# VH-VL binders against q9vpl3: the designs that were tried, part 220

Target 1, 224 residues: q9vpl3
Amino acid sequence: RGKINIQRPKAPHYERARVVAVTQPKYPELPKAKSCFKTRAERTQQQQENPYNEIIAREVRNWLDHSRLVAFFHLSSITADDIFRVRVQLHKQNLHLKSYGSKIIEQAVKNTRYEAIVPLFHSNHCIVFSPDPEKTAALLRIVRRVPQMVLLGGIVEETMLSRNQLVAYAQMPGLHAVQAQLVQTLSQAPGHLIQQLQAHQNSFVQVLDVHAKNQMNEETPKST

## First folded at step 8 (VH-VL)

Design ca24 (framework fv_imvotamab_arm2)
Fold by OpenDDE, second read of step 9:
Structure ca24 (fold): chain C 224 residues (1-224), chain A 120 residues (1-120), chain B 112 residues (1-112)
Amino acid sequence: as target 1 above (224 residues)
Amino acid sequence: EVQLVQSGAEVKKPGESLKISCKGSGYSFTSYWIGWVRQMPGKGLEWMGIIYPGDSYTKYSPSFQGQVTISADKSITTAYLQWSSLKASDTAMYYCARLDYGDYFGFDYWGQGTLVTVSS
Amino acid sequence: DIVMTQTPLSSPVTLGQPASISCRSSQSLVHSYGNTYLSWLQQRPGQPPRLLIYKISNRFSGVPDRFSGSGAGTDFTLKISRVEAEDVGVYYCMQATQFPYTFGGGTKVEIK
C-alpha cells in the first residue's frame, strides 16, 4: 500500500481536480488597491471586448441570477439533432439547455460569485438552467439517456455542487420533506436530552441512596 | 408554450404619437431579448432594434435610431415600440420577435404583427 | 452594414419539384467565435415570419426535413427537396453576425 505522501498528494484525477478547482471558494482577494492604472492586460482585454459578446454575456448573467438550478455538461461528439432532441425533452420540464462560448462565459461571470465555474468551460459544453431545484432529478433522468452529455457539476440554491453531490441531491427527498424531518428530529431532541439528563440524575441518586444505605448498615450496632 | 401577442391594428394621422405592445408568455420574459421588425407594405423585413427586458438595455439599428423608442415592462412581460410623431412613411406591419443568442442567434418566436396605418 | 442579396426574386415551382434559393452577403458572416449566424425565415401569406434554419444548416423545431440549408462564408443556399403547397410564401435570409442585423430582400416561392 504505497505511503500516501502527505506532502505531495498525487494530483487528483483530472475530473476531480476540476471539481475541486471550481468548488474552492475564491475568497475575494481583498481589493488590492487597484492602482488607478489599468494594467496593459486589462486595457487589452477591454479593447477586445466585442460589444456583441457583452450582449450575450448579459443574457448569461441573467440566466445565472434567476436560476435555482444550474447544471454544467461536457458534450462529447453530439450532433445538432441530438442536442435538439434533448433540448425539447428538457424544455418540457422547464429546463433550459443553452450553449455559450467559453469567452462569453468568462465575460459573463467576471467579478461575480459565479467566477469559479470558468474552469468547467474548456471544451464543448452546455448549460441547463431551471428556476426549480426540484427538477434536478428530472434533469438527471433525461441526461442519463444521453451518453454524449457528461455532467460536470452544478449550482443548486446558490451552492456549487460537484457531480456526485448533484446526484446525491437529486436522490434526496424534497426540501419540504427534509425540513419536516429536520423539525421532527429537532422536536425530539429536547425530549431525549431531558431523558438523558434525568437518567444521569436518577443514576446518581440511586448511587447515593445505596451509599447511604450501606453507611446506615455499617452504623447499626450488631445487637448481640 | 412560448407566445408573443401584439396589440391590435392602429389607424393614425401624421404627427400623432403611438405606442404598440408585445406581451410575452410561456417563458422567462426577462431572459430573452425582444426585437422589433418593420415590414412595409409589399416589402421585406427590416430590423429595427432589440431590448433586453431584464434590465431594459436597448440597441437600435442606425436607420431607426432616434426615430422610435423601444421599451419594456418586465412586471407585465410586455415590450413596447413607440413613436413621438408618426409619418405617412411609418405605415407598415410591425412584428415583435424573441431573440435567442444562446442557441439560434435568431428570432425563434414571432408575434402576429401590428398593422400601423398613417394617413391624412 | 452587411448587405444580403437573395436570388431569385421569384421562384415559380411545380408541386413535388425542388426549389433552391441563394443568399449572398457583402462580407463574411463568420463570427469571431467561428460560428456563422445565418438564418432562413419563411413567411406565408398573411402570417408572421417563421424560423426555418439557423446557423446555416440547422433546422428549427417543427421544420420538415425537406428544408435544408448549406453554404459558407458569403454564399448560402436554402433548398426545398419537394415543394408542397404549404411552402408557398416569401423566404428571407438573415445575418446576425454583425450589428445591425440585416435581411435579404426575400424570395417569393409560388406554385406554377
Scores: ipSAE 0.023, ipTM 0.603, lowest interface PAE 3.7, mean pLDDT 84
Fold by ESMFold2-Fast, scan of step 8:
Structure ca24 (fold): chain C 224 residues (1-224), chain A 120 residues (1-120), chain B 112 residues (1-112)
Amino acid sequence: as target 1 above (224 residues)
Amino acid sequence: EVQLVQSGAEVKKPGESLKISCKGSGYSFTSYWIGWVRQMPGKGLEWMGIIYPGDSYTKYSPSFQGQVTISADKSITTAYLQWSSLKASDTAMYYCARLDYGDYFGFDYWGQGTLVTVSS
Amino acid sequence: DIVMTQTPLSSPVTLGQPASISCRSSQSLVHSYGNTYLSWLQQRPGQPPRLLIYKISNRFSGVPDRFSGSGAGTDFTLKISRVEAEDVGVYYCMQATQFPYTFGGGTKVEIK
């Protein structure tokens, strides 16, 4: 091609537009190819105008309001047959595996005490609900055999618990009063607990990033 | 086992009122939607509307808005479809079906159907 | 409203041979969440509909492997690899991407 005319500069306008474009967020809210073709304006419009989000949010709110146990998981690639087998095992223990889009979850928890969970749903996720908190041990036993599901944290008796706190709760005896007392004790520093849950989310992201980089290095070794 | 059991067949005259039922069992009734689907004799399926029993929120197909009322009674795990005044064109098989958005995003379990015949 | 068009209207098939049903939507079924909410239902004579396939290609519980779904955007296919006598019935595609939910006109599968 020809050279850029420096006497009558036209490059600054194009270069400024390019700089603005590269400073824009590169990561879509949904990291799927289908979401890559939506403009920023279309995404913003859908966030504010899509009545579907508010309709489905009723379902999420109902699960949160009527579940004494809620567990949050990162979900890696899994076949429909495999996830169905997990759902069957969970259902026998009155544990209900559900998956909702991040925008639906945001609408469901907006202006509620659970709004802090929104950051947990930036990538692939699923949630397990149960009206019976004594089923926490059964839940952890079942998901131990499902490497695609990684526990991030949960809510027990309306109290946010980290992964480690949820594991500790699972080891408690089946005495409701003892379990309730533990939950009350764990709820004494909500801000610190939320920070712990966010730290665990960040730690998991770091683990996934390291794993991805290690896998990339193994698949495409580089010689120097 | 998830089951939806519908009320028995009905034979009515035009202008009469009718209320048919769909009783859910084997699952948390308030956690799932119930939809109503019409199938006219020898024809395909038409979505009429849905209800969320947890808060009784309803959403109707535009073709059925104002023509029918969908309701639910969570104390007896039963959803209803009712007409204030039946027309001959309401002759059809009516199905209820369970719907969720957290699993299949579609109708997973169906009732056996209620045949409604409206003739003079 | 999204219009769902099924072809063929009827599919007489020899036992053990494959059957293929097409479903076309008047607009894209890709939801803003990135998923495509297309399902396939089977209705055997005198019975209520039964879910076969959800989100294009995922088989529902108890559905034999001979059933498979495929497609994207506006064009979808349900395939039965080896038709059995119990597969006689009417098959419907359904979209739940937007209200009102709409069904295809149905395809009748019958044995020759």
Scores: ipSAE 0.645, ipTM 0.833, lowest interface PAE 1.5, mean pLDDT 81

Design ca25 (framework fv_imvotamab_arm2)
Fold by ESMFold2-Fast, scan of step 8:
Structure ca25 (fold): chain C 224 residues (1-224), chain A 120 residues (1-120), chain B 112 residues (1-112)
Amino acid sequence: as target 1 above (224 residues)
Amino acid sequence: EVQLVQSGAEVKKPGESLKISCKGSGYSFTSYWIGWVRQMPGKGLEWMGIIYPGDSYTYYSPSFQGQVTISADKSITTAYLQWSSLKASDTAMYYCARLDYGDYFGFDYWGQGTLVTVSS
Amino acid sequence: DIVMTQTPLSSPVTLGQPASISCRSSQSLVHSYGNTYLSWLQQRPGQPPRLLIYKISNRFSGVPDRFSGSGAGTDFTLKISRVEAEDVGVYYCMQATQFPYTFGGGTKVEIK
C-alpha cells in the first residue's frame, strides 16, 4: 500500500504514469508469454518438426488397438539377462513386453478411451500386449516369479480392469465366453452390468422365485 | 522365425525407374517399423528412412528426402523402396531392417540386402 | 547431425584374446526419456548387419555373453572377451537418440 494521492510540481499526466509504474512489480521480467519469444503456433511447429514422439506414439496406439490383452506393470531395476529370460518366456505365450516413455504414452492415448492409464506411467513401467486374452493366466504365472514387475492393472477386450479384477479374470475357467462375461461384470460400467444381467435373466428370475416361495412358506399369522 | 526377404540384384541404366521389395514374415508386420539403410561399395551404413506399415506413415532422412519413395503393402507384408530416375551414385547395397521402439529401440532383424548397380 | 567416430579402423587379434572397440559421439546420446539409444551391430563378410547390443549394454537375443557394451554420454566401448573365428567382420556403433540416425565408420576385426 502506497500513497493514495501524489502532489508534485509536474503535469497530472506525468504523475498518473508514475503512479502506474510504482504499483507494478519493481523486478518483473518479460511477460510469461514472451519469455521464450515463441507463439503457440511456433511451439506447435517445433513439436511437428521433431516427429519422434508422434512416430513412437503411432506404435503405442497400434499395440493398444490390436491387443485384446494389455497389462501394465511397475518395473524396478532388473538386469538385461533377467529381462531377456522373462521376454523369452512371455514370447512363447504370444505375450509381448514393451517399454515406452511416459510422455509418449500420454501423447498416444490423449483424447482416446485409454487416457485414464496416464497416471500409471509417472514412474518406471512396462506393458505386456497380446492378441489372446486367454493368456492372462500364463502372464501372471510368469511374472509371479519376477519380483521387479508389479502388476498395476490392465485392459481386456477393451475394458479397463484393476489389478484385483485382472487377477480374478485369470482365475476363471479356460472357456472364452465365461471369461468375456466376467470382464463385462467386472467393468462396473452401468451398460456392461446391465448387459450381463440381461444375459443371466433366468438366474435372476430363479432367485426372485425362490425368495417369493420362501416368504409364502414362512407366513406366520399373528392370531395363531 | 522373424525374416525379412529382399528382392534380387538389379542392374539398371541412369534415368531408369526401380522399385525393390522387402517381405516380412514370422511377426506382426503392421506392429513394427521398416527402415532402409544404404551401404555404398566399400563404405559404411547410411540410414535412409522408415515406414510404419500399419498406417503407411513415413519419415525420411534429410539427405534422402525427395530422392526415394518408401511405401508398404500390408496385405502382402511387403515394404518397398523406389526411385523415379536412377543415378550412377545410387549404386549400393540396400538393406531393409525391422525397427521397434518399445522393445530394442533399434534395428533388430535385417534383410539379406539388394545390390543395385547403375551403369551405362 | 550426430557424428559417430570409431577407433580403431582395423583390429587384428589372436584367437582367444580380447578385442575392444571405441565409439565417440559428437554430442550426448542421452535421450529426453532418460535412456541412451546406442547400439552395436556386427557385419560378417558377405552378410547383412546383425544387432549385438542395444541401449549401451543390453545383449540382443542369441548374442554370446563374450560380447559386452559399456559407456555413457559420448564415449562407448564394445568388448569381446575371447575372440572366436566367427567374430571376424566389421562392427558398427549406431545412435537412435536423434534424427537422422547415424552410424560409426566401422571397425574391422580380423584374425592375425
Scores: ipSAE 0.554, ipTM 0.820, lowest interface PAE 2.3, mean pLDDT 80

Design ca26 (framework fv_imvotamab_arm2)
Fold by ESMFold2-Fast, scan of step 8:
Structure ca26 (fold): chain C 224 residues (1-224), chain A 120 residues (1-120), chain B 112 residues (1-112)
Amino acid sequence: as target 1 above (224 residues)
Amino acid sequence: EVQLVQSGAEVKKPGESLKISCKGSGYSFTSYWIGWVRQMPGKGLEWMGIIYPGDSYTTYSPSFQGQVTISADKSITTAYLQWSSLKASDTAMYYCARLDYGDYFGFDYWGQGTLVTVSS
Amino acid sequence: DIVMTQTPLSSPVTLGQPASISCRSSQSLVHSYGNTYLSWLQQRPGQPPRLLIYKISNRFSGVPDRFSGSGAGTDFTLKISRVEAEDVGVYYCMQATQFPYTFGGGTKVEIK
């Protein structure tokens, strides 16, 4: 880590020790041991406060690294039985539904190209992983029948795509060249993807409000 | 169908080495953790450790640190539990179980168990 | 280490009657991010353990609805609403909030 001067193999230990002794403070003040021990204890405390989130984050990074298709969903309240049925249908297509805490996802993607997706996980969420991006059409067909799961966007061939871009990808033929070309054409900067997905969430909230109002109007029995 | 198949029962003498196996099938072996759990005759369950086969990262229970070695060979989808020198107190049923944090946050599928008997 | 204490040690039950098992942890099982990682396992005689309940109250695949889990913090309960003959076995609670993972001592459910 330092340079070694081959042409300067010196100096007399005697002269060096003398210079150090002369230049040192006459009243050396050592840092108090308590302050040093407190700093080490604080570092140990920080590590213990998050005892194994790194282990779980390792699992998340492995899924991201080995999946060519990653789809992000907003998840409304759903029973364990219902989500299990969805998992079974997805598994038959080599699609893997996973749920991780928002802080674990943040830790897993921090300092990676995918850090921009963190705001998507502020609300209740789940993620579908697959090594096969050609299964995007099968994924969308299955989740179309699950109103609790709302597609927010995803990653295909390490490229972040909005909901509309994923739908477009799903409609293309299964030829590698054609799909790769589409991904390149549809790719977006992380900031734009987040903005588009947040706009979609705002539109979703507005649609729910309109639907609720229409539902109430339809329930009024006095018409003719 | 997810399945964990463990090696057959073993009868050993104190001081002998032993390596038992747990073969996973029906799932992505490198995407899930494998844990080892000991059950001494007539006693309860004790967690020994876990391994992530994707990168061979291991974590042991303090009670088992230095007593056993956990390893995995992803090319044959098999995890291992190994002793360099068995003791009579190692007599127990040993289970392997699959673990992940994205589905159930717990041990979801279990092997049938390997009975290890150590006697002189 | 988190110590998991189960009561009772054994529960002789008449077929069709309810059974209740308690599990208490020596410290809170709430993870630093707000989740509680408490599961229940069933071990029938001569068989490996089987996951019944995960994250306090969620039934695992294929587990009958007569099984239910509840609780918070340090006090958890597994209930069987109407015990069947196949429910004979030992039941264990397990925490995965903190390493090392620890199990309760077990509760034997048997038919009288």
Scores: ipSAE 0.599, ipTM 0.818, lowest interface PAE 1.8, mean pLDDT 80
Fold by OpenDDE, second read of step 9:
Structure ca26 (fold): chain C 224 residues (1-224), chain A 120 residues (1-120), chain B 112 residues (1-112)
Amino acid sequence: as target 1 above (224 residues)
Amino acid sequence: EVQLVQSGAEVKKPGESLKISCKGSGYSFTSYWIGWVRQMPGKGLEWMGIIYPGDSYTTYSPSFQGQVTISADKSITTAYLQWSSLKASDTAMYYCARLDYGDYFGFDYWGQGTLVTVSS
Amino acid sequence: DIVMTQTPLSSPVTLGQPASISCRSSQSLVHSYGNTYLSWLQQRPGQPPRLLIYKISNRFSGVPDRFSGSGAGTDFTLKISRVEAEDVGVYYCMQATQFPYTFGGGTKVEIK
């Protein structure tokens, strides 16, 4: 029986490690006595957010908050001229192409519902904003002609969508059409649901009747 | 089309108050910064400050801090530059311009300018 | 504040000839995020300024290809390959890397 090395415990199995990591009580870090030595984190936090960055972050937040369509793109070897051309095309459709630094995006979305988008911004990227989610199809049509712009994902009506989901969304009939279909489906559903519910009840009653009949037949003494 | 239209020329005396305007059209007014730039007669351009009409966040150049007030009314897509007490040295052309941080990091569209003359 | 120094103050140019304007910054205009926010503006007589070049070398919408921007760090250049009559005016460089934003003193381009 190999001596359990108490000094170097074998790393727990991955699943156990996950459970332990999740179950470890996150003790609020005791307010570290303001030691005279500002921790690297405090120095980094005291890196007074360059008022400049805050200003830009404010703009980004505003775009995110007021846009019903947001699409994220990776830019691969695209020239400024190409970007400009695309920008003009998008603008004609009330689509707004913007480019911000990754750190600005991070700052902008910190502690917001958009924080999940941060991993998308590790490389050259651009964002397209629109107040109209119906412009998704137009956006994709325009971007298809620009191989240097790779769709990563997006936000439509406050819902994060993958690339594939965004493409699927663009192919969907307009919201009103979908809503109409939904209403139609829902309006037809009560009849079917009632029928199904009644069918189950009727089936149950039938089974019970058969059972009752069988029991009655067993209790009839063969009077011979 | 993006347009910034400024109020007309002003002739004032020292000590008077003044508020000039810049109306934006053809774009989402609340989504872009508006800056003010001073140009004294025969001189260069001076950045005064900027405002974000969406929430009226404002920042000034140190040289203009406390000297002017920048404001905006998003309901009528208008930005303002105002003085509480004009000086002769305030005689200049004043431009409003849209600032886009999402692409240009500069003033992409400019108003036609408002000439302010302060003379005794 | 970042001081922007333009040279020359005046540039008399013959029609069809090239023009070059220099802009030097007192500090590097490279932002912490790697971009350089230098722009060039054109102000024709009696008109408001117009954006020509942004981020050192990118032409703004509607700007002719005879205009080009170059440079890095603290030294920047605007070039006009063939000066036309409509190019007469004052040109300004502007930095937007740091607050407060600052302009160069301007270079007057005129036709000899």
Scores: ipSAE 0.429, ipTM 0.719, lowest interface PAE 1.4, mean pLDDT 87

Design ca27 (framework fv_imvotamab_arm2)
Fold by ESMFold2-Fast, scan of step 8:
Structure ca27 (fold): chain C 224 residues (1-224), chain A 120 residues (1-120), chain B 112 residues (1-112)
Amino acid sequence: as target 1 above (224 residues)
Amino acid sequence: EVQLVQSGAEVKKPGESLKISCKGSGYSFTSYWIGWVRQMPGKGLEWMGIIYPGDSYTRYSPSFQGQVTISADKSITTAYLQWSSLKASDTAMYYCARIDYGDYFGFDYWGQGTLVTVSS
Amino acid sequence: DIVMTQTPLSSPVTLGQPASISCRSSQSLVHSYGNTYLSWLQQRPGQPPRLLIYKISNRFSGVPDRFSGSGAGTDFTLKISRVEAEDVGVYYCMQATQFPYTFGGGTKVEIK
């Protein structure tokens, strides 16, 4: 039945009167107020300062501005211990492995000559910086033994180079004049560089698919 | 070898000014941040602020905003912590420490500390 | 400010025995970047602090493997599997997820 129970007071308690007022759904301004509060909250959240974006972008710009060698890598899953071993090995050669979020890199390189690198960082990545471009050969030697790091390209003496151009650069002796000439000869427009770098990323994805399938087949029971 | 070397102990009276230093070596000074940390006698650690020597950008803890000035001179790879007017409550060990956000996201190398004693 | 609470205040331990230090934060330390910026520092008597562990569980250069960090969100632990004489000192947790950076109150590890 829907009638008031005789054991319960007929007059609403303060609490019940409030419940009735709160649950009254026929106020026309309620949809507008709810929409307005939601939009305001969204605006406030979007406008909230993220101090790290500005702070870390300074750091990224400084590394780019003061490094004569910058190498970009795709980074697949790797343990903290393994990456630490790589970092130590690189540091002995004055090579500095850094990892930054894609939004921070975008913010750091916006309106600079380096803006073209942004598409490289939409997946897991890391960057190696050095003041010494002669260390390119040492870098490639070290990374050759780290399958989780795939070279995408880089910047040498402020010139953007593809993977193949970096490999060619690494083969030359450390004579400054010869290195400068090689960099000029190997340079190309950023648009073409990015297309080449994306092709290397696609090749890596294909290799990962084959490896994943092989691991599944090894662990899955085989038919007799 | 990465090293941060701080200036020697100071004994001051309330109201006096003071500037202590932290000299970095063995790394690219402008590529890393320097933070300052206070440790009052028998107490824990308190973060005071950070500076980026590359462009002298600073960020302070609200508790220290207006109490101290953090600065750096990249030509001599040195960061500074300065008071315009010392108080007895400033008596503490002061540490500088290096921080980066591309790797550890934590204070990796620390100076030996500068003991500041403020008494009348 | 994020408040960092450490337990115990002191940990007397016999040589070769394990020690465990707990750190709790008043708010989640998960940053919007997806990382948790929780570090552990060691301060030996009369010496400056030294970084032991960064990002919850990663050992810093030169830190012995007897030190390990674990945890997530608001609850973190530093473990020493077998305490050595050189491990005497005060241990601090630190968060860098939010400004201002804050430290735990410290845990004194001493030999009994």
Scores: ipSAE 0.678, ipTM 0.849, lowest interface PAE 1.4, mean pLDDT 81
Fold by OpenDDE, second read of step 9:
Structure ca27 (fold): chain C 224 residues (1-224), chain A 120 residues (1-120), chain B 112 residues (1-112)
Amino acid sequence: as target 1 above (224 residues)
Amino acid sequence: EVQLVQSGAEVKKPGESLKISCKGSGYSFTSYWIGWVRQMPGKGLEWMGIIYPGDSYTRYSPSFQGQVTISADKSITTAYLQWSSLKASDTAMYYCARIDYGDYFGFDYWGQGTLVTVSS
Amino acid sequence: DIVMTQTPLSSPVTLGQPASISCRSSQSLVHSYGNTYLSWLQQRPGQPPRLLIYKISNRFSGVPDRFSGSGAGTDFTLKISRVEAEDVGVYYCMQATQFPYTFGGGTKVEIK
């Protein structure tokens, strides 16, 4: 039984680590009293604000804002050639594969609605963007053939989805089909409601009728 | 297919103003940077500046700062390079190119070029 | 500014023979994020430049496998394993690690 090194706990399995990272409540950092001394982190952040980061971050933000489908992937030992092949395949489907540094992503999504995606970018990763959420099925089909690309999750129509949810979404009938189903369901609802309401009324009338009949029977003097 | 189509050749006199164009098609115009590159006759390539059409953010090379203006109209997916007052030394081929910072960190697609001739 | 120096200025090559172009930078092109943003461009006569290699050694889409890039830090090389007639033109290295972006002076590849 390998001695659990309490001082350096083995990093949890990647999936667990990811869940933990996403579920950790981001406590608003208490406004650190502007100590006169720029923290090493602030200095490092300022030094790291390579004008390039801003440029790239702007691009990332734009992709996020204009995409209706965003999928996040972990890359496991994939070659540049393999990535290129996948990129070409995805591009044919109007799916845009991009790779950005984690720090760039952090900068891009800082103080935005996308901030929750930051924990997904711990290792080699890529992002697929699309303006068409209906391309989710196509995306998954293509990526299934690439074992080096592991789906982590995604954003569809401004909603963050887990891996499983994204897979489920891809299996759902198109938006129009779902809408049609919804309309059908809603159109049937009034009929059921009316039936239920009528059923209650009919039941009530029946009860009243029985009560009235019973009262009438009690009032009929037994003619001896 | 990604394409950048530039405006036609220009012949101008010193002191005249000029605005040349670069129209992008086949991709999300607002999602990619556009750069301008100068190539003087028989010379190498010179980076002039870049623009992000999404919000018209612009950066210039120090050598071209104040000498030219880079702009974009996202509604018609067009980038521009303009001079307020041309000089004979501005005679060159001018290329626009798309920059993909996410993948290549370089100019991946190029326009056909616009030849600008400035002569008295 | 980072100065990019290419050698040779001209490279006459026999068809089917290899060609090699060197590019040296005045400072390291390794970016703070660990990537080296060196690209190679090909400009055929009368045509705009075309991206060949990005990030030192990655071939751009549609680029034949006879083109290869290598190097690290400040020294970079573009190799053509077997020069073809269509390879005639001027080749440029470009750094995008630091603003302003800068190009090498170019190397003219010609057929002997």
Scores: ipSAE 0.234, ipTM 0.671, lowest interface PAE 1.8, mean pLDDT 85

Design ca28 (framework fv_imvotamab_arm2)
Fold by ESMFold2-Fast, scan of step 8:
Structure ca28 (fold): chain C 224 residues (1-224), chain A 120 residues (1-120), chain B 112 residues (1-112)
Amino acid sequence: as target 1 above (224 residues)
Amino acid sequence: EVQLVQSGAEVKKPGESLKISCKGSGYSFTSYWIGWVRQMPGKGLEWMGIIYPGDSYTRYSPSFQGQVTISADKSITTAYLQWSSLKASDTAMYYCARMDYGDYFGFDYWGQGTLVTVSS
Amino acid sequence: DIVMTQTPLSSPVTLGQPASISCRSSQSLVHSYGNTYLSWLQQRPGQPPRLLIYKISNRFSGVPDRFSGSGAGTDFTLKISRVEAEDVGVYYCMQATQFPYTFGGGTKVEIK
């Protein structure tokens, strides 16, 4: 029973936050109070519940304003252990997985250029934020191993990109100026550039598919 | 790794002013809230207030409103807790702790604490 | 304010035996978002608090499997399946469902 403080493990290096909609137990919308009469404190609590939307929306706006990469995902049923492993992998790459309610996101983006994202959150969802847009390739590599997370689209350098545009961005060289110009070109004249990028994506997908089949044939004995 | 490093122990007299600090590292400082928690000698934890460093929004516990000031300087990733005039009843360990609403909805990482002694 | 009441005040336990800590709130901790914002913290002697459990039952990173949380509404429990020497300390429940955030009075776990 002596001094044990020096033996205490430090706080974890990696944060894990669960997607609220997936991992939280469901409760009735209206918990019934036993008392017919509410105290002043109980009436104050009901009034104070409303301010949380704006308070939490502040946090969401800050992530959007200070992240050069934002990726939106649909989230299927996932266990606490599985989402924890994903968070650890993402955090190593300075990628931050967050979950917020649809009404909070709506409040955060209302009357902003990003209001168009609201329909993406009508079902179970999560968002990945990063200050480093060069991490888009690392993000997609990690998420490819997580079938419960489906990429819907994102925001890069304050420009909204579809799923296909975000995948194309991930395949570009790591030179920031070139990537920024590509984003600008996609927003101004998407037709020609998108067709060119999609053609390259299709070629790479075909090569990867052939290679995957060849690797499977060559390495069939080593399956884990 | 996420780390919150607080300033060293303080010994003060009643009526003196004091400002203690909490420096964040290993994470996006402006993306998380910083809360302050008091622990009087041999007693439990008391929430004092929180600040959002991104815009300096603050929310205080009613028991501490007007008694302390919470602030932050995002250029040096540091949050502050300040008294204009200390009293003997302010003698306590003061912790800063990180919080957000998109992850745990609770205090996930804590500073080592700053012991403040106000006497004689 | 929501008042958080912890029992027992102290829990002397034999190494390898289970320990159970109860936390009761003066009003429901279910938020309008459908979540219950109840967490458990551990404070070892001379150290700062450490997050163990968040949103009733979810273990924080690096927290051993022997810790588990359960409960609903106003009644919550933290269980340690097999107490180890390093588990000595004070345990606190905390609510973040409404302002001001409040803590339980603490439960001291010690080895007999």
Scores: ipSAE 0.547, ipTM 0.781, lowest interface PAE 1.7, mean pLDDT 80

